# Ledger of designs, part 93: miniprotein binders against a2bj90

Target 1, 235 residues: a2bj90
Amino acid sequence: MSRSARRKTSALNTVLRVVEVFASIQGEGPFTGTYSVFVRLAGCNLRCPFCDTRYAWSLEAGKPLGVEELVEEIARYEPSLVVITGGEPLLQRHPLNSLVEGLESLGLRVQLETNGILPAPARDEQLWRVYHVVSPKDVPVRVPGAKLHPSWVDYARATGRAWFKFLVANEQHVREVAEYVAKLGIPRSRVYIMPLTPEKLDMKELLELHSRIASLAVKWRLNFSPRLHLLVQLP
Key: E = the ipSAE of ESMFold2; O = the ipSAE of OpenDDE; V2 = 0.75 times the mean of E and O plus 0.25 times the DockQ between their complexes.

## First folded at step 9 (miniprotein)

Design km12 (at its last look DockQ between E and O 0.95; V2 from the best seeds 0.00; counts 0 for: pae E 1.51 > 1.5)
Fold by ESMFold2, look of step 9:
Structure km12 (fold): chain B 235 residues (1-235), chain A 108 residues (1-108)
Amino acid sequence: as target 1 above (235 residues)
Amino acid sequence: GSLEELFEEFAEITWEMYEHIFKADEAARRGDEETAKKHIEEALKLSEKLLEIARKAGSPELEKLARHLHETIKEMKEAFEKGDFLRAWELLIEISDTVYEIEKIIES
């Protein structure tokens, strides 16, 4: 390739479409309660009815941002965890690997949130070394086009760095999740159930739902995830 | 045309309808009643076309799902008009599940 073409290719691998960067608390999953910087990437391959971040569905919602600049911005927050989310972050897989490389070179811990349609990281990707919370969207609310790539189960087993998180509203949903994870061979220790909430649920109802789902988690021997940021009213 | 062509048309219209549903929901949430009405009415028209195609295809399964979509969208329109956004949210989840079922029937 010419020097100009090589520089263009390098810029494409080092530019991300970013919707927003902000500090908050990780409210969900195994890292609940951790002071985090969230990086929301543009573009999604699903249209979930319960999505709180529909504004990130379009790639055009993101502004192009260089990976080095983004790493520096993130580092200034002094986060305990960097959460890469979106839309679906793996749609920008190549520059995302560059971002992970930069963050890890500074000793920053990274967690990815994904719907699991695209394959799990290969061993030679920077993404191989980060934590993943995988949220399949074909159970219990079935989202058109959703299907968990089978490599995520293998990745979780090989690395211990992936967990599976499901939104549930009642015991029938929990039964459906339990059947799903059993069929796919996902061990219970890697499964979180989390309250499926509408945006306008009042605090009493939110707490009652949390209590109900937590009790079901114990009954079904699954891990429970709160939606802590909703309970404490953080973004 | 062929049954395959009818199924492909059904799937395409289902996705167009689904996009209108989200546009209606987003507009309703921001208080843009004119835009919400425009999109929900288009979704209703598309659901009626789905029923016609299901009948041409001779598919009782798709006909049942098309009728369910139509009635659910009507109920969602009523929920918007009443400002009952919790109900609209529940109906959107039902529509998502129904579209998923359509997708699985057509791809099988």
Scores: ipSAE 0.635, ipTM 0.852, lowest interface PAE 1.5, mean pLDDT 91
Fold by OpenDDE base, look of step 9:
Structure km12 (fold): chain B 235 residues (1-235), chain A 108 residues (1-108)
Amino acid sequence: as target 1 above (235 residues)
Amino acid sequence: GSLEELFEEFAEITWEMYEHIFKADEAARRGDEETAKKHIEEALKLSEKLLEIARKAGSPELEKLARHLHETIKEMKEAFEKGDFLRAWELLIEISDTVYEIEKIIES
């Protein structure tokens, strides 16, 4: 490999395409209520009909940011958690490992949000050490191109640092989730169901939907994830 | 063409149709009725082409799914015309599920 090729590969490993960086409250999953900095990465390998961040689907929607600069920006917020999200963060796996290394060196906790299509972290990746919330898109709403990679189940068993979050609209969806996780051998304690929300729900309808899905979570003995940020009108 | 070529064409047109549905939905949300109409009409034409390809391929399963897509897209067009964005969202999910089933058949 020429010196030029090594410099290009090193530069590719140190730059992320970032849509936005902002501070808020984590509204979803096991870390609900945590003061967090969100890093939304650009690019997605899916086209989910219910996606609320369609503007992040293109890599070109993100600006190139250096990992070091991004670590410094995140650190200024003094977050209790750093949430890496976007389209699909694992499309930028190499520079993302460098980002995680930088954040962990500062003692910051990191959570990744992923659709679970790409392989789980290997033991030699910095990503192995962080928390993961995997949101499969093959169950119950079947998104074209979606298939949960089996390595996420293995990663969850090996590390205890993975949770699975499913979007549900009704009891049939909750049943399908229960059957799916049972078949895969995912412990129910690691499974969250979350309301599938249309963008144009008013606050009353949103609360009614949350109530219905929470009741189904109790009935089916699953964890419930709110859309807390929507309920409290935070980003 | 060979049966394989017909399935490849079917997959390509299905994806193109699906992209037009998203563009229509995005335009409708912005209040760009003209752009929404243009994209949903193109999606309808593509769904008609899917029906023709499925018939040529002799696949009753793909013909059934292509027919379902065509009918669902028609209903989505009507939802946009009425400003019923909740119904349009439900129909978009249904289209997504149907496209997923088509992909599974083509991959088998």
Scores: ipSAE 0.641, ipTM 0.854, lowest interface PAE 0.9, mean pLDDT 93
ESMFold2 (binder alone), look of step 9: mean pLDDT 88; pTM 0.877

Design km13 (at its last look DockQ between E and O 0.94; V2 from the best seeds 0.82)
Fold by OpenDDE base, look of step 9:
Structure km13 (fold): chain B 235 residues (1-235), chain A 108 residues (1-108)
Amino acid sequence: as target 1 above (235 residues)
Amino acid sequence: GSLEELFEEFAEITWEMYEHIFKADEAAKRGDEETAKKHIEEALKLSEKLLEIARKAGSPELEKLARHLHETIKEMKEAFEKGDFLRAWELMLEISDTVYEIEKIIES
């Protein structure tokens, strides 16, 4: 490979397709309440019917940003956590490893949100070091093409840096989650159930749904994830 | 065609149908009733084609699923016409689950 081809491949590993960068409160999962910068990456390998970020499905919906520039932009917010989300962030795995390296060099904590279809990080990836919230889309609401990659269970066991978040609407969904995680050998302490919310719920209906699902979490001895950002009207 | 070719055609049309459901939902959410109607009517035609292919393939399982899709899409059309977006959302989840089951059968 010519020096020019190596420079082009190195340049490809340093550019991310980014939809948006914003500061907010992490509303979901184990880091709920944390002041966070969200980096929404473009492109997704799923078409979830309940997706609230359909505009991020196309890679073309993202702007190309250099990793160094993105690290500097994130650092200006002085975040307590950097949340990498999007469609599916692991579609951009190579430049994402470079981003994580840059952020960790500044002492920033990083959390990835993923649908768990793509393989978990290997030990030689920078992504191995960060926190992961895996949101399977095969249980309880089944999305076409969704299958949890088994390496996420192994990664969770090896590192203690993974949690599993499931969207649920009722007790039957909670039962299916409980059976699924038991079958996979995922500890209940790593499992979160979160309300599956229609887009047009009013605040009263949203609170009622949260109350019902939280009560089911207690009954089934699972962790509860709010959708806190919706409750407090933050992005 | 061969049974394999019929299953490939079934999978392709299922995906095309599913894409029309998303386009219908997006149009309905924007208040573009004409575009929503166009896409949901195309999804209905495609679901009828799925029934024909399933019968031709001699698959009672795919015929059952294709029939379920067709009836669910009819209900989704009615939900859009009534402005019942909650019901349309529930029906979209049901369509997703049915498509997931179809994919599993075709991959087996």
Scores: ipSAE 0.768, ipTM 0.897, lowest interface PAE 0.7, mean pLDDT 93
Fold by ESMFold2, look of step 9:
Structure km13 (fold): chain B 235 residues (1-235), chain A 108 residues (1-108)
Amino acid sequence: as target 1 above (235 residues)
Amino acid sequence: GSLEELFEEFAEITWEMYEHIFKADEAAKRGDEETAKKHIEEALKLSEKLLEIARKAGSPELEKLARHLHETIKEMKEAFEKGDFLRAWELMLEISDTVYEIEKIIES
């Protein structure tokens, strides 16, 4: 009976539910400006009021794609970086490890975007070797169900392959982020603050917000992340 | 029902209300005023039910949060009617914080 169960699990590991695959520029975090292919996986374990990809929340929003076919599609774009995002990609953890294996076999650099609720990769996972941008959603704007799994801080210290990114609108938010990362032992060099942008903001207002948050990043000795794709009107 | 059953009902209704808030926001963003009004009115009704349950449970903390939800949703309805979408967005952040706090109380 266990042999049959292992075969069925392995067959399921070759399929991902994918909302979209597209080329663009990574607009956020440590890899800002990099020509990237984005793979948006279906399903999310949060309902953030500021989410700009609500269409990816339901697992049913994704189409089933075989991992090998997906790797071939991604490779055709000739990306400098593959960004795996969603929803929450770690909800499809098992087949995601297969995708990462395929991408790494082609020498493609991979970054994962996660809300950090599910545990950091184990040492024996393919995900252990990729870059992670972790965006906790329990500070400063608190999202129901959000809680950073403590393994992410351990993972970041052990590997140096994780950064932490926080949406902020003002100095009070930055103070809350600073207190949060200090309590968790997250070094400032691994912390990015990024503008918490309303959806209906004109370009002048968007630039003003960027300037204000960038000034706060300097003041508080934190890294600044733009939302570059919004400024240059790319997906 | 027991206090545990009241807290469970409170959590379920809070989540149902929260889903209606998102449906109202999505409808408002696409210009579907009738659907947005339908969902925001349902969210208001659910927030009133939350007040009733909090009082039955004898929980001043849940009652305070339910009252805050009710007033915030009422203000969001007014923002939609005026086309003040930035204000509606800010109010959604406040609702998110309030639901988070409710979750923490019920889990404790």
Scores: ipSAE 0.783, ipTM 0.905, lowest interface PAE 0.9, mean pLDDT 92
ESMFold2 (binder alone), look of step 9: mean pLDDT 86; pTM 0.866

Design km14 (at its last look DockQ between E and O 0.93; V2 from the best seeds 0.00; counts 0 for: pae O 1.8 > 1.5)
Fold by ESMFold2, look of step 9:
Structure km14 (fold): chain B 235 residues (1-235), chain A 108 residues (1-108)
Amino acid sequence: as target 1 above (235 residues)
Amino acid sequence: GSLEELFEEFYEITWEMYEHIFKADEAAKRGDEETAKKHIEEALKLSEKLLEIARKAGSPELEKLARHLHETIKEMKEAFEKGDFLRAWELMIEISDTVYEIEKIIES
């Protein structure tokens, strides 16, 4: 086969294990409110007690999809943003870089959500050029196995394309986050605090928690992230 | 019976117990009370075994954490029986923190 045919054949053989693909609104972090297509990859290297997507933990939860087929499916939604999430998407790093290449070739903007255990992108990776929201899981709630890879802080400073998001329930948690980010040298302009919600809060309780955490964000001079999709009842 | 074997067994059982905790929570959330009870009881048995191993290893730190796990799981069982899922969720966070501490001690 020609080089062009070999590249097409290789892309068809590059496979991601995908739990779901759906359109919604990005409800969290710096791109809150953006019309997005979510690609949830299977597999996770953590077992967070507060995870609202436990169905994505097992690699077996995902169906194998070819990267070219996935790019075409995503493009049909005409998204303003493609959000790659999971589980932990970087467990499928090699085919993920191929997906990012395909999406960027169509001019689609990409954001990755990661727990930051695996290293930040290298300069020669396709992932180097996309946005990242990094959610360390060893503060304030400590999750076994969690440890932020130090390269994420370096990546954020070098590129300006990474932000750090923390789930908090109260001011003690915010104090712990503030201490953590100061120790790691993460500038507060890159830090989001977001409500740590149980699954069963009613709307009044959910709004009260949002109000409390937003007020704390102002007090501590940190960015606030809602869980907007919960407030507007979208997936 | 070596100290290294005891620490490896302790870690392995901790993780098995932790997985049962999640299975119990998932079953309770879907209303499958029988499955939830099965898993929470298995987690309790494993936490008792952790206490025995910690004593054999002569580790007061692991013994304290194993005792804390046992008591926390007992409270979680009571929360399930009352349908107090917010309390069960809070207790899962405490278990997560405790397992994190165990992991740190074993790795050191």
Scores: ipSAE 0.724, ipTM 0.880, lowest interface PAE 1.2, mean pLDDT 91
Fold by OpenDDE base, look of step 9:
Structure km14 (fold): chain B 235 residues (1-235), chain A 108 residues (1-108)
Amino acid sequence: as target 1 above (235 residues)
Amino acid sequence: GSLEELFEEFYEITWEMYEHIFKADEAAKRGDEETAKKHIEEALKLSEKLLEIARKAGSPELEKLARHLHETIKEMKEAFEKGDFLRAWELMIEISDTVYEIEKIIES
C-alpha cells in the first residue's frame, strides 16, 4: 500500500460526518432520565415512514469533524452519558471506533443507538465495550430493507450490554414483539416497547398513547420506554 | 423480457414509487400542496405500472400487492387533499409494510 493510500485510510478513520451535537436528557430506553450529550451522525440505510430525523438520512447532511475535536467538544458538556445516534451510526463504523476510544479514555460512558441491520461489534472493536440500544425495524412495523442481524442476539448474550427497543402502536404489535423475542431467545428483561407516534399529536393525545402502551407493557411483562423528551419538551 | 427482468423492473418501480410517497409527505408537511400533489400523482402512475408488470409476469401475489398499493396511495391522496395528516401517516405505514412484502417476494 502506497504512503498516499495509508494517509487516505488514516484520514477516513479519524473523521465523522456529524449532523449535530447537543446536550439533553436521554428520553428513551434503559438510560431514560440521564443527562447526555447526543452525537447525531449522518447517513441512514433505511427510509422509515415514521422517522423524525429524516434530515440525517443523507451523508451530505453531516459536516466532517475530526475525532479529537469531537471528543473535546463532548467533554466540555461534562455528560453522564454520550449517546451516539443519527441515521445509522454503524455506517461510520471505523471512525466511530476511534471516537469511542477517545471518549472511554476520558472515562465517559457511551451508548449507541442502532437499527440493528449492520453486524454487532466484534470483540476486537472499541464498540464492543459500549452499551447498545438496538431498534429493529422489521418487527412489528416492517420497514423495507430492515432485517435484524443475528449477531446482535449473540452480542447481547455474550456481553449483557444490549437492549432491544421496539416501536408499537397497539396490542397486536406488542404480541408480535413478544413472539419475536421469544423465538430469538432474547430475555424479556432486555426488551423495551415504545409508543409509535405520529408527529402532530398534541400533548393530551401523546399522554393517552403513552398510558395505553405502558399498560400493554405491564400486561405483556415487557419494559416500557417513554418518549420522555417529547413529554418534557426537550431536544 | 425474462421473468427475472420483469421482477427487477417491478422492484425498481416500487422503490421509485416509494420515494415519491416520501417526497409527497415531506411537501405536505411543509404546506407545499402543489408539490405534494405532483408527487402523489406520480406515485399513482407508478403503482398502475406495477399492476401491469405483475399481470405480465403472471404473479397473482404481486398483482394483489400492487393493487393494494394503488388503492392505498389513492386514499393517501384523499387524506392530503382533506388535510388529514393522521390518516396520511397511517397510510404511509401501510404502504411501507406492503413494499416490505413485495421486497420479500422478489428476493425469494
Scores: ipSAE 0.327, ipTM 0.692, lowest interface PAE 1.8, mean pLDDT 91
ESMFold2 (binder alone), look of step 9: mean pLDDT 87; pTM 0.869

Design km15 (at its last look DockQ between E and O 0.91; V2 from the best seeds 0.77)
Fold by OpenDDE base, look of step 9:
Structure km15 (fold): chain B 235 residues (1-235), chain A 108 residues (1-108)
Amino acid sequence: as target 1 above (235 residues)
Amino acid sequence: GSLEELFEEFAEITWEMYEHIFKADEAAKRGDEETAKKHIEEALKLSEKLLEIARKAGSPELEKLARELHEAIKEMKEAFEKGDFLRAWELMIEISDLVYEIEKIIES
């Protein structure tokens, strides 16, 4: 490979397609309530019917940002956590490893949101060191093309830095999640169920749905994830 | 065509139909009723074509799924016409599950 080709490949590994960067409260999963900077990356390998961020599906929806510039932007917020989300962040795995390296060098904690279709991080990746919330899309609602990559179960066992978050609408969905995680040997302590929310629910309906799903979480001995940001009207 | 060619055609039309469902939903959410109607009607035509292909392929399983899909798209059209966005959302989930099952059969 010519020096020019190496420079082009190095430059490609230092640019992310970013939809938005904003500060808020983490509303979901094990870090609920944490003051966080969200980095929404562009591009997704799924087309979920319930997706609230369809505008992030195309890579072209993101602006190209340098990793160094993005690290500086994130650091200005003084976050307690950096949440990397989007469509599917792992579509940008190479520059994402560089981003994680930069953020960790500043002592920032990082959490990745992923659909779990792409392989879990390998030990030699910077991504190995961060927290992961995996949201499978094959159970209980089945999205075309969705299949949990088995390496996520191995990663969870090896590191203790992964959790699994499932969207549920009723008790049948909760049963299917319980059976699925039992079959895969995922500890129940690492499993979260979260309300599958239709668009345009009013606050009363949203609270009622949260109450029903939380009660099912207790009944089935699973963790509950709110959609706290919706309840407190934050981004 | 061969049975393989019919399954490939079935898969391609299924995906095209699914894309029209998203475009219909997006248009409906914007209040673009004309665009929503156009896309849902195209999805309906494609689902009729899926029924024809499934019959021609002699697959009772795909014919069943294609029929369920066709009926879900009809109901989704009615939901848009009534402004019942909750029902349209439920039907999008049902359609997603049906497409998922279709993909699994075609990949087997």
Scores: ipSAE 0.706, ipTM 0.872, lowest interface PAE 0.8, mean pLDDT 93
Fold by ESMFold2, look of step 9:
Structure km15 (fold): chain B 235 residues (1-235), chain A 108 residues (1-108)
Amino acid sequence: as target 1 above (235 residues)
Amino acid sequence: GSLEELFEEFAEITWEMYEHIFKADEAAKRGDEETAKKHIEEALKLSEKLLEIARKAGSPELEKLARELHEAIKEMKEAFEKGDFLRAWELMIEISDLVYEIEKIIES
């Protein structure tokens, strides 16, 4: 069989377990406000009590989609950003690198959301070139099994393409985050604090919490992340 | 059983208890009070079994954590009964921290 036929056969065997694909606004972190396509991958190595997407925890929650088909679906949205999230997307690292390759060949900008337990990308991975928002889950709320892999700090320093995002509810949480990032040598310019929102807040309470956490971000000289999608009621 | 067997049993039961906590929360949020009660009561039974195992293992640290888990789960049951979902949410965070600490002790 020809070289091009073998390439197509190999690409057809590259599969991701995908829970959902949808267009929305990136509501969190350094790319807040960007028209985005979200790709939610199945499977997670954590069970966070505050998780909004528990339906993505099991790998079996995802449907198998070929990488080439997925790239074509994403491209039809004409996104300004492709956000790969989940669960924990790095559990599907090999086919994820194939997806990133396809998206980058079309000139699409890619951001990955990760809990940082699995190592940062190596230089020879396609993931090396994408943007990462890393959310360690052992501070301030300690989730069983959470531990930031130390390679993420090295990766952020080497590439400038990683930021660290923490859910906080009050000043004690912010103090804990500040101590954590100082211990790890994470510069403040790479740190976002974001409101840890209870599920049943009304809009007034949600806005008041945003104002409080934003004020703390200024006081502690950290970046602030909204949860914009909650404020504007988008997925 | 050996101390290693007791720690493995403790870890397994802790995780089983934690799974029941999530099932209770999901049931409560959909208004399925009967299912939520069954899961939270099972979580309470498992927390008492954790206390028994901690005593057999001679671990005051695990014994303290098992007691704290039991009290947090009891409060969570009361929160569900009152429809106080904010308090239940806070208790799930507390339980997460306790399970985290248990795992660090066992892994050490």
Scores: ipSAE 0.751, ipTM 0.892, lowest interface PAE 1.0, mean pLDDT 92
ESMFold2 (binder alone), look of step 9: mean pLDDT 86; pTM 0.860

Design km16 (at its last look DockQ between E and O 0.92; V2 from the best seeds 0.77)
Fold by OpenDDE base, look of step 9:
Structure km16 (fold): chain B 235 residues (1-235), chain A 108 residues (1-108)
Amino acid sequence: as target 1 above (235 residues)
Amino acid sequence: GSLEELFEEFAEITWEMYEHIFKADEAAKRGDEETAKKHIEEALKLSEKLLEIARKAGSPELEKLARHLHETIKEMKEAFEKGDFLRAWELMIQISDTVYDIEKEIES
C-alpha cells in the first residue's frame, strides 16, 4: 500500500459522520436520569417502521467531524455520560474506537446504543471497555434484516457491561421476550422492556402505556425502561 | 424462469413494496395526501404481483404470506383514507413483521 493510501485510510479512521450532538437526560435503560451528551451517528442497516430518527438512516445525513474536534465538543458539556447512538453506530466502528479512546482519556464514561446486528466488540477494541445497550429488532417485533449477533450474549457474560432493551406493546410481546432471553441464557437482571410508542400519543395515552408496560415488567420479573425524555419533554 | 429466479423476483418486489410503504407513511406525516395515496397504491399493486409470483412458484407458504401482506396493505390504505394514524402505524408494524417472515421463508 502506497504512503498516500495509508494516509487516506488513517484519515478515514479519524472522521465520523455525525447527525447531531446535544446535551440531555438519558431517558432509557440502565442509565435513566443521567445527564448525558448524545452523539447521533449517521447511517443505519435497518428500516424499522417505528423508528423516530429516520433522518439518520443515510450516511449523507451526517456531517464529517474529526474525532479530536468531537472529543473537545463533548468535553465542553461536562457530561456524566456520553451516549453514542444514531442509526447504527457500529457501521462506523473504526473511527468510533478512536472516539472512545479520546473520551476515556478524559475520564468520561461512554455508553453505546446498538441494534445488535453487528458483532460485539473484540477484546482489542476500545469499544470493549464501554457500556452497551443492545436493542434487538428480531423480537418481539420482527424488522426485516434484523438478527441479534450471538457474540453479544458472550460479551454480556464476559464483561457485565451489556444490557438488552426490547420494545413491547402488550403482554404477548413481554412473553416472547421472556422466552427469547431464557433460550439465549441472558440473565433477567440484564433485560429491559420499553414501551413501543406511536409518534402521535398524547401525554395521557403515553402515561397509560407506560403504566401498563411497567405492570407487565413486574409481573414477568423484568426491568422496565421508561421513555423518560418523552415524559419530561426533553430531546 | 427457474424457481430460483422466481424467488429472487419475489424478494426484489417485496423490498420495493416495503420502500413504498415507508414513502407513503412519510408523505402522510407531511400532510402530502396525494403522494401518500400514490405510494400506497403502488405498494398494493406490488403485493398483487407477489401473490401472482407465489402462485407461479407453487409455494403455499409464500402465497399465504403474500395474501396476508396484500390484505394488510388494503387495511393500511383504508386507515390513511380515514385519517386513523394509530391504526396505520399498527398496520405498518404488521407489514414489517410479514416482510421479515417472507425473508425467512425465502432463506429456508
Scores: ipSAE 0.669, ipTM 0.857, lowest interface PAE 0.8, mean pLDDT 93
Fold by ESMFold2, look of step 9:
Structure km16 (fold): chain B 235 residues (1-235), chain A 108 residues (1-108)
Amino acid sequence: as target 1 above (235 residues)
Amino acid sequence: GSLEELFEEFAEITWEMYEHIFKADEAAKRGDEETAKKHIEEALKLSEKLLEIARKAGSPELEKLARHLHETIKEMKEAFEKGDFLRAWELMIQISDTVYDIEKEIES
């Protein structure tokens, strides 16, 4: 590209469509319990029936924020972890790489949450050095349009920076996950099973489901992810 | 028209039905029974159209999937009428699986 075209591209990479920014704990996956700032990006390439954040599906749900402004806002929270989530954050890949660059320059640890349909980061992307929790949506519940891009397994193997998280409700689901990850060559140490929770469970029901899925994790020698933020009633 | 046009129509109607399912669920969750009923009835009508198209296409697998959608949507309507929202949620999971299977069948 010409110098003018490169400047134009850089300007486009400085804006993200953001639904919300908030402090809480990371309630799921390998960083569970960490004081975090969540950045929820707008837009999603799936329509999951169990989605808790349907309000983030449309790109129009996000407000445009400059990357530099967003980095400053995040830094004021003094987070131990920055969690980039959404919708599907990789739909805004170019400005997302700019955000990661800014956060990395401040020494902030970053974790991305993705459904894994879009390819894993290339080596020359800032996202290459970020941690990823990949949640395939074609097992055990089959969400229309879901397909894990094979590059995520290669990326996990090459970098050690990706984990795979699956929503399960029962042992048949766990069996399906175990078969799926074995077929793809994903080691058990990188796999989390997490309770598939309907809305409006009371605390007793929520604890019973957690207990059941945790017991299955032990039985199947997989990692267990709680939905800790639900248990402690944080966003 | 052509078999390809029938599959394209099938896919479009399936997606339209799926959108109505989400609109019905959102309405039911906020207590808007009239809107929930309107959308579930539209989804039911679309599932009947899917059965018609599957028969025209000569696809027994798409016909099986369309019948399953129709039956599941009828059960979801009953769940809304009884206020059984956990059951409605479970039926949305089944609808998701079935729409996924339709997409797989059309791609093959």
Scores: ipSAE 0.778, ipTM 0.902, lowest interface PAE 0.8, mean pLDDT 91
ESMFold2 (binder alone), look of step 9: mean pLDDT 86; pTM 0.865

